# Ledger of designs, part 5: VHH binders against DNA primase large subunit PriL (priL)

Target 1, 340 residues: DNA primase large subunit PriL (priL), of Thermoplasma acidophilum (q9hjd1)
Amino acid sequence: MILPDRKQILDRELIRRIADTTISGSGHSDGLSEYASIRKAAFAFVESAVLGDQAYSPIENAELAFIVWILAALDENIITARTIIKARDTVEKQLRLVEHYEDLEEFGSRLGIEISVFGEQIGKDHLYRIGVADFATYASRVTGSKYRLSNQIVREGYVYVDEDVMAKVLREAFVSFMFDTLDQIRKEDAIETIKSVLDDLEKIRESYRKAHNVRMIAGKGDASMFPPCMKEIIKNLESGVNVSHMGRLALASFLHKAGYSEDEIVPYFRNAPDFDENITRYQIKHISGEISGTEYTPPKCETMRSNHLCYMDDDPLCHREWMKHPLTYYEVKRRNRKIR

## First folded at step 1 (VHH)

Design k2 (framework vhh_8k46_1)
Fold by ESMFold2-Fast, scan of step 1:
Structure k2 (fold): chain B 340 residues (1-340), chain A 122 residues (1-122)
Amino acid sequence: as target 1 above (340 residues)
Amino acid sequence: AVQLQASGGGFVQPGGSLRLSCAASGRTFSSYAMGWFRQAPGKEREFVSAISWSGGSTYYADSVKGRFTISRDNSKNTVYLQMNSLRAEDTATYYCAADSYLYGSLDEYDYWGQGTQVTVSS
């Protein structure tokens, strides 16, 4: 059974050992064989989620921990969302198969949710108790009248629910736990920690791209598919309006990641009042990693908002709660262009 | 699959009005955002308008803003597109779509049926 354990998930040196394990050279060790098995199961889980495979694939805490670092290193919002949804469904299945209520109490405790059974009874015919605040937070994400507060027993600040309702609430709490834990891992740290398996990460990206034909169909896309934040920066540059250093960095790194060459990026900056072609080319080379040795990642939506570069007002796609990155917007728009 | 049926199209002259309807069946309509898209001959499908699950937020393409109004009736599982001051360039097949947004999920609009044809001609 998966039991949420943030300390285990964030154990960077354990993750490094799982990634670096090889048994092909010489000798035999149960620990080394176990790490290779965990790594294989973790990559298989992510790949199946990316390909839309809904078959139940049981995993345990060690596989889940390695999956989180795979997601952090990939830093691809669609792959992350699909994988966490598959993990959510796996957890719900496991929660419904528990034989003792203490297993649900332990699961909830790991998520900071106090759950207790009425009357200290064992078995599937239990009435669980959870605080109203926790219930309201997670049950609101579940569709169906059965999961509404008005259809539960409420007494003294607690909600009394059956096993089905409790499993749904806990699975949603687990989703929040996964995203919160993932947010604590920097992409650069994840890449360094699992650098020995970067080829397997590239295979995941390739499998997703082929299955959905997203990047190849759109062939780099065009400016009409750009998110409103990038369109606004381009408009301001074209009109000679001053654009901040962060805005210029955001646009250049976005275009580079979208497949634009240096010669294709330079023209966007030509009308800037302080334009100098040699300085602009140097900055693009620095962002691309050609000079610096490290490729710069375009800023996330949160960073764009904090720098007053977010223009989401007229765009429903930007208002999705899971929309965390301008590149995700671009990829979704490219896919949606060929819907039927 | 979830079923959505668009209706209300027809022939109108420039400056005329039409009201399109999209009836939903087989799903929890009130939990989904709904949108209207259109496709003119020889062109790709384009966004027209969207409405949030509660009806509290509406969005419009610049080409239709001020002329079209999107609304919904969750008790009837129906979304509407009121089209006023129609122009020749509004000629297209109009499709309704449901956004199957789930927490942490992909934003994929689902399209059903053949749409409803709107022809604006003098």
Scores: ipSAE 0.000, ipTM 0.109, lowest interface PAE 19.9, mean pLDDT 76

Design k3 (framework vhh_8k46_1)
Fold by ESMFold2-Fast, scan of step 1:
Structure k3 (fold): chain B 340 residues (1-340), chain A 123 residues (1-123)
Amino acid sequence: as target 1 above (340 residues)
Amino acid sequence: AVQLQASGGGFVQPGGSLRLSCAASGFTFSDYAMGWFRQAPGKEREFVSAITSSGGSTYYADSVKGRFTISRDNSKNTVYLQMNSLRAEDTATYYCAAGRYYTSWLPSEYDYWGQGTQVTVSS
């Protein structure tokens, strides 16, 4: 289990030892020293986050400490965001798996949050007590009415919450802890401290560059034949620019109707800062009708215009009186293509 | 009531400079990361820059990196955006936002939004 420990994370000499540790064994799958194993797990965690694998990956304090220095040395916005989001979700899962309440109280204490268990005192199972100021600070960062103060028990300056609410509050406090701790490390100091593993840092940068510059893997037709509205959405996704939910829905449903498979569609979304492959695949299955039972139709031109997703002035074909749908544009271009 | 008041926009020629300010009230400013976003007519809101709650780390969109500088003064509850070497494509309404973290390009990750300030770069 991860237990916040800023002193351990900022222990530069411990981090240097983890970085500098050589493989002690050979010819066996477990010939690595303990420090080498920590280092390998930390790099694997960052790389999986960069690639959009948000699946649960159990790490402990030593791995977390080394991850922070990897992030400081890389100084890349998307890598930092994805890694801390994955760490947040890992912490939430670990908090929900806790069998000893003392571990949860210790977790909170290390973040400056005083929590106590009061279920038996007020006749409710697994109620936790947290100060109203701390609750207001962190619960406000969680979406959903369930996490609002008005839906909790409040008494004498304390909020009494269930385990779900407590896990959400603590995960948000942990995110603040991660960014504040990372903020204390200068990039140049991080690079110097872990200079023995610069080759591994460059592998992460290469993975990030490949993910950031993902081209269409394969597909039906040619992306050059896509309407300007879809090209703009793709360009914005590739650049890490914000794309609205409607824009993402428009692109995914357009590609699905154009004959693209789930595996061909997923790569278009890999450059989003909060990319999650499982969520993206679930949304594509929902759009295709595989899960929802109703296939989504991509928005017509009128809907694209009302959502400020139409770029028709860049293409005369979009101005034709009969051009009412992005799919119609694609089919016209595909039919009229010349073999080169 | 939470309020974010952006100001400092105006008309400038290409190559000019502007400094935007965002004054915050109604929440504990020092606990929030701050971001700047912009929106041109007919386009979605796009990320410009972000700064951590302490001010120690800053992040920039590729299109503005090296030209814009974000900073904050927690004693004055204000975040700033210094814009140098302005280009016609920087023309937009600029919005400040407060959120739980600083690194997302997604407006949906920010909890509080201000009314924007218009920046027009034209000859």
Scores: ipSAE 0.000, ipTM 0.173, lowest interface PAE 17.9, mean pLDDT 78

Design k4 (framework vhh_8k46_1)
Fold by ESMFold2-Fast, scan of step 1:
Structure k4 (fold): chain B 340 residues (1-340), chain A 122 residues (1-122)
Amino acid sequence: as target 1 above (340 residues)
Amino acid sequence: AVQLQASGGGFVQPGGSLRLSCAASGFTFDDYAMGWFRQAPGKEREFVSAISGSGDYTYYADSVKGRFTISRDNSKNTVYLQMNSLRAEDTATYYCAAERGIFYSSGTYDYWGQGTQVTVSS
């Protein structure tokens, strides 16, 4: 079971040993062999997340620690978001499988959350108790009326919830823990620490490029599911308002990655004051990699903000701390539609 | 380690010409688009020109189009910027940059060189 431990995750010398360890001599499996297994499982977990494989993959604290350093070294927002979402879902599954309330209490305690239960056995329909402030912070990130404060039992500063609600709250607190921990690691330090496995990092980037293209083409949604930044660019183009070069690049590369064909992308630019179909088609071919042989990477949320192209308003999904990329917004919206 | 070594800058009179070079090492050169950027004192860094990995496609900022020509020699891992009809406003430090799968945005380049100074003055 994953149990939050920031000190273990940030143990740079332990991570270096895991990365660098090779079994030498004719010995059988031992502690050194265990490091190799941790490394292999960590890379497999990140790759499966990148490929969209949502099957339960059990990992422990050591694998989670190494995964965080892989993410820090890669410094790719979509890979990070997909991996942390997979870890979130893994944690939720593990939390639902605990038999003793002390395990759930320990998990919450490590995240700074005080929880308790009326009985000693989880999974026998016991009510769980959590402070109203902690509930409000994390439950607000879960979609659905079942997870709203107004639909819970509240008494004397505590919220009384079932096992489903508690697992959802703790998984969201775990997501905050992961992003906060990741933010403490510099990319340069991560690359230096795991330099012996840089080839495996590049394999993940290549797997992501290939799988992301396949996923976007196969699972295309519609414009109602686009993030507000892309909707604003489309609105401005439709009304004949001048859109900056970066805004046009952002939209074209976003649509391409979302699985839109050249013929489907061109109409979005038709009302631009300087529209030229031949130039637009040429730029789309370049973005897609059809001409250059390399596909353009669309801008991250940070880049959108620095170019004054971010329009998050009151959209709760844009305000999630793990929301770092417009494509991640679109993927979350598409995924939510498929399960309904 | 990745290295980008820019050279060829110097002093030139208005209307003159300079040829900048950028020698690359430490990555598969043919897989990377190459770009030139410049920064004048007190101004933000701006895009100048870019060339695709194959060399088949080139891009230019409006301010330099028709005056500058970008080219590359993949056998020598080098990108070039031929600067003709130079103007006082072309005075800047010029940087070469590399990016896998680029469009010509300063925010998307993976690797940057040290820069070379170009001064256009009478």
Scores: ipSAE 0.000, ipTM 0.137, lowest interface PAE 13.8, mean pLDDT 77

Design k5 (framework vhh_8k46_1)
Fold by ESMFold2-Fast, scan of step 1:
Structure k5 (fold): chain B 340 residues (1-340), chain A 124 residues (1-124)
Amino acid sequence: as target 1 above (340 residues)
Amino acid sequence: AVQLQASGGGFVQPGGSLRLSCAASGFTLDYYAMGWFRQAPGKEREFVSAISSSGGSTYYADSVKGRFTISRDNSKNTVYLQMNSLRAEDTATYYCAASLFGYEVTDSSEYDYWGQGTQVTVSS
């Protein structure tokens, strides 16, 4: 089971060894296979969290340590949020599966929480006691009347709780531990430390992009849901204003990924002063990968910004810290319309 | 330790105003959407207002729109709820909460951290 260990997580040289170790390089067979397994499990955990897979994934301290450095290197709010929430739920599941109370006591001890089993049951379902200050700090973070102090048995500075309440308290303390630990790692240090696995890091970003693209083709929205950058390009094309090569690539690749066919994309370019249908169709086929063999990826918000194509103005959705891609804007708008 | 401390509650007459504050310690608010929820005796906890991590988006329950304003100051690690034109129906314990994900800000289950609460009583 996961057992909080900040020293292990922050052991940069251990993390570097886990990242750098190859089967043919170190000459120690057991350590090599162990490190490779840790890396594989850590990347799989983050990828599953990003894809929204909340199924239980049994990870241990070494995997958790490496996951923290993956999160620091990625520095993506949504990926971080989903991964820590999945780790919280994993911890709660593991705490509920412990066979011996000593494991729960050790878990709490690592978080600075004293937990004791009492020899006589005070209430029907009360097996554990915790200090009232620790209970108040963490249980207040759990929604539901069952987790309120007023609904517990309190005696001589201790709260007597069942296994469910104790697991909720400990999972909340663990979330605090994760954020406190992550805050101690700089992105640049994380990237340098795990530089040997940056290709695997990019696979996580690609998995996230592919999930977005699959959802985009499941149902086309309309132009009212497009991000302001794409709306501006369309407006300029409609008014006969010359649009840069990068702007045309951005719009065509965005529409292609949004599920628009060649015949649906071509009309957007018809008002351009230099419009030629054969050339436009050729360019769309090139972008889609039909003739180039490689599909052109629509530009991220940072790429739009660097090419002077970002028009976020006062749009609240563009200003969200996790808004990194025009396709993400479109997906959020499509989902919100369906829900509301 | 991660902690949210809510303050600013008290007694006020109908039509009055109060400003609630939620101070975070042990973590930085920059990563979190922040929400205010309230609970009256014998009722379930209900959504009041939320603000995105950047402060660029704000959300309000229909019952408080136009009367309450949520804001944040990340440099002070604090979130505020300005409550104007208070009504007897606003009487409740007000809780601040932090959500790392912040996607469904009206859903209390999205929130990872909760403050102790501050009592607001609106009565003549």
Scores: ipSAE 0.000, ipTM 0.151, lowest interface PAE 16.8, mean pLDDT 78

Design k6 (framework vhh_8k46_1)
Fold by ESMFold2-Fast, scan of step 1:
Structure k6 (fold): chain B 340 residues (1-340), chain A 122 residues (1-122)
Amino acid sequence: as target 1 above (340 residues)
Amino acid sequence: AVQLQASGGGFVQPGGSLRLSCAASGRTFSDYVMGWFRQAPGKEREFVSAISWSGDSTYYADSVKGRFTISRDNSKNTVYLQMNSLRAEDTATYYCAARKYGSYLPTEFDYWGQGTQVTVSS
């Protein structure tokens, strides 16, 4: 499990050893082999975060430390935000898998948060006590009524919370810890420290660039090339039919991924009876990752079906065994147009 | 871990102008979306304006659009709210707030300044 350790993360010579260590001898595994594994896991973690991969990737303190120096050397706000969000989600999963509640107290103490366990032991359920100021600072980041102060037990400046609420609070405190720790590393110092792996840093930049360039190289198509599901959403918006939040999110994220700018996306929503330009622009910025740090990917065909947004009506392309995503439909239509 | 100090409030006549400042401690200021909120006595806290991490995107409540301008100086760790054509309805305590992720709801903002009072009256 990740346990916040600023001294370990800022141990420049440890990071240099992880970066510089090459396994050139026999196949015998030792500390040097561990450094190579830490390095590979750290780069894989950053790359997966950059590409929007949500699959659980277990990492420990050493991988986390090296990830921070990768982020410092790259000095790219979007890459940093995506990676720290993935680390946040990883930490939450690890905290929820903890068998000993004292591990949550240790995690909190390393973040400057005093946590105490109260109440009777009932299986894995414990009532934790946390200061109201710390709770207010971090729980306010979490959406949902369960995580609001008004839904907690408050006594004499302390908030009493269950394990779920405690894990959410600690994950958000961890995010603050990561950004504060990253801020202590100068870019030029990070580049010098991990200069032996600059090629791997360039691979991360290239992976991110290719994800953006795929939609630019593919070029923009016309609405005529959109999949039936997106055409139906557009038709309903234009005719003043109420479109669900999920339908609007699907269309906005689809257009964004297809290479449409904010100013090009806004007009699709302008004819909706409840149209508000400020809200629409905010949602587009949130979807693009500009203010949220994470770019939303439009839902897969299966998700569109489960949300009653899939319209396949005898379209042969939608019925292909390999057709799993609205973006894939659009890409095939654009490619076929260019081949002609 | 950001501490915010709002300042620049005061008394102003209708049609006047006022500039609010929010000074942030911490070197990670550029990682935060900064927002301004206001609260009049007996009313809930409402959104006024926000600015993205880079400063390239700005957002405004309909009631202030065209009159207020939000800006930031990441080198000075400060966000500003330029308020023009002030009305009696703008009288409130103004709060600056910071978040890394989330929506523009007050509950999504992690750090809050102490507030600065703006009174628009003749």
Scores: ipSAE 0.000, ipTM 0.105, lowest interface PAE 21.7, mean pLDDT 78

Design k7 (framework vhh_8k46_1)
Fold by ESMFold2-Fast, scan of step 1:
Structure k7 (fold): chain B 340 residues (1-340), chain A 119 residues (1-119)
Amino acid sequence: as target 1 above (340 residues)
Amino acid sequence: AVQLQASGGGFVQPGGSLRLSCAASGFTFSSYWMGWFRQAPGKEREFVSAISGSGGSTYYADSVKGRFTISRDNSKNTVYLQMNSLRAEDTATYYCAKSEDYFWGFDYWGQGTQVTVSS
């Protein structure tokens, strides 16, 4: 069973021993066969996540620890996201199989979340109590009306939830724990620590490239070459004018496909009246496929028009019969500027 | 008040290396994106590379990926471009620029530094 343990995960000398272990012909030694098994399972887990394999793969704390160092050494956002999402789903399944509520209390405690079982039933299946602040932080990341604060029982600063809601909250807290722990490891330190298995790391990169060739527009152009629809959304956001949810999704997905990073996309939304940096970063990660596993495609011109987000005006390029996508406009403008 | 001074250009043979520097003053350097652009004679200015204020995000034109590396030292208010495996096609005047608020919104351009790759 996975139990969050930052001290174990950040134990660099343990990770080095796991990486450096080779099984000699005899195979007899305390821990040597165990280290080889941990390494094998960790690489298999990352590879299966990269390939999109949704099958349940149980892992233990030592395997999770080695996985974190693999991810730090690779430093590839999509590989990291897919692996952490698979670990999240593994954790959720493990949490739903616990026979004793004390195991959930221990899991939450390790994540800094105080969970209590409520002895007096306040709903047919409301077995758990969690603080409103912790609930708000993590439940907001789960899709579905069932996980909204307005649909829970709230008393004296606590939210009373069933096992399903609690497992979802804890899995999201675990995701935050994983990213926070990963951020504490420098790429150069990870590469040095697991240098004996760098060939296995390159095999993971190659597996991903072959199975999931994500096409992005190569190289970035000047923002002046953006289509008028995207320029209008940017202008409205910069001036604090209300932009629809579809308009914000269109811009974020467009910028992502144009090669913009999360840090480059976030500033576009800072002047929005409802701006929250953490929520915006989470949404960008979701759109990019980093935490959803599926990359969002920007809407076509027809969809932009249907949502009143198309500003063609007198732009002759927008009026071409073959102009069906904002990304096509951007690509044509970039090529024309570079050639001329 | 804003000043960007590019330097480090020169003559180099194909396959050689150069490191360009851009010394910045007159603004809070760590809060701004910095970029490198180039312009060859008779051609339009083209993007080369960009780096976020923290240095956590970097971007490259396809023509220079794997050969050029952008970096910055916020304590020295300087952005760098390490150019390896130089080709004749890299011959251009190289400019550094800052974005005011957003990536690619580059308004201020320095004097530039000339890079000539030939035998």
Scores: ipSAE 0.000, ipTM 0.099, lowest interface PAE 19.0, mean pLDDT 78

Design k8 (framework vhh_8k46_1)
Fold by ESMFold2-Fast, scan of step 1:
Structure k8 (fold): chain B 340 residues (1-340), chain A 122 residues (1-122)
Amino acid sequence: as target 1 above (340 residues)
Amino acid sequence: AVQLQASGGGFVQPGGSLRLSCAASGSTFSRYAMGWFRQAPGKEREFVSAISGSGGRTYYADSVKGRFTISRDNSKNTVYLQMNSLRAEDTATYYCAADEGYSYGLWEYDYWGQGTQVTVSS
């Protein structure tokens, strides 16, 4: 199982050896085939995450360490997010398969979380005890009433939780650990350390571009997956209703990020009372970065709410605590359609 | 809440340099990714540079790459933008921003400073 080990992950010389080790001909000396296997598994894990493969892929500490350096060298936000989410899901599955409670306590200890088994074990259910501060920090990131502090047993500064709640809390703590550890590695240092495998890094970038393009093409054909805020803006534009500057910026930048071309975006604005094709095309080029040199990010849910552009209504997905971005809604809907 | 105060702007000749500062107060500063944005009159706000909470990762717009350097000092709760080889096109109000969230690799900034004016003119 994966056990958080910042010292192992940041062992630059070990990572260099894993990257640099060449297997030629029939060489079967100890360690050489192990390093090659670690490297192969690490690249396969990142590629599967990039392609949206959600199948369980068991990895251990050595593979995880090399994955972190791959992510640091690539320095691509979406690749990093997908890989860490896949690692999170891997960790959760491993935590649920733990037969020795000492392993779970060790996992928490390495994350700075004091966990103990308290009370009685009945069948496969166990009572775990965790400090209120740690629980509040990580459980708040998990959706569902079951994970609320108000629905737990709290006594003398401790929260008493079952195995399910404990696994969810630890997986979220592990995500924080991954991002914090990754942030300690400079891109230039990562590139220098694993320079022998830069060709494999380019293969990952190519896989990402191809997967992103296919995903963008698939996404362009399905406006039903758009969040209600974007659907409302589109509805108002189609009806010739005046849409605010921020609403138009939000829709144009959202569509651009979803893979829509300038020619595909322009028609959304044709029924606006003040429509001018040249001005609209200029604004889209500015948002895309073709003129400004900088691509605009679509506004977060909080910004949409502050500008009276949020139409959550009865949409359950919009009311999730972790739902903070219209693009996150779109990505979740696309994933749910794929896996049903 | 985080409060941000940008400073260091002013008038400078083309080819000159300026260092902008953004002082943060309130929440834990090292947990925030910090960014610089700029807005010229009649233009949309554009991204300039960003730095991760630890300072280990930095990002730059193509228009400023090689000329601007972002850095931070978490002990002083301050982020800096060193601007070298300034051009007339760099004339804008510069804003610092903080982001406490991360969502699928998308950087969106939750807290914004008041802005500081930079004018590059002969």
Scores: ipSAE 0.000, ipTM 0.169, lowest interface PAE 16.9, mean pLDDT 77

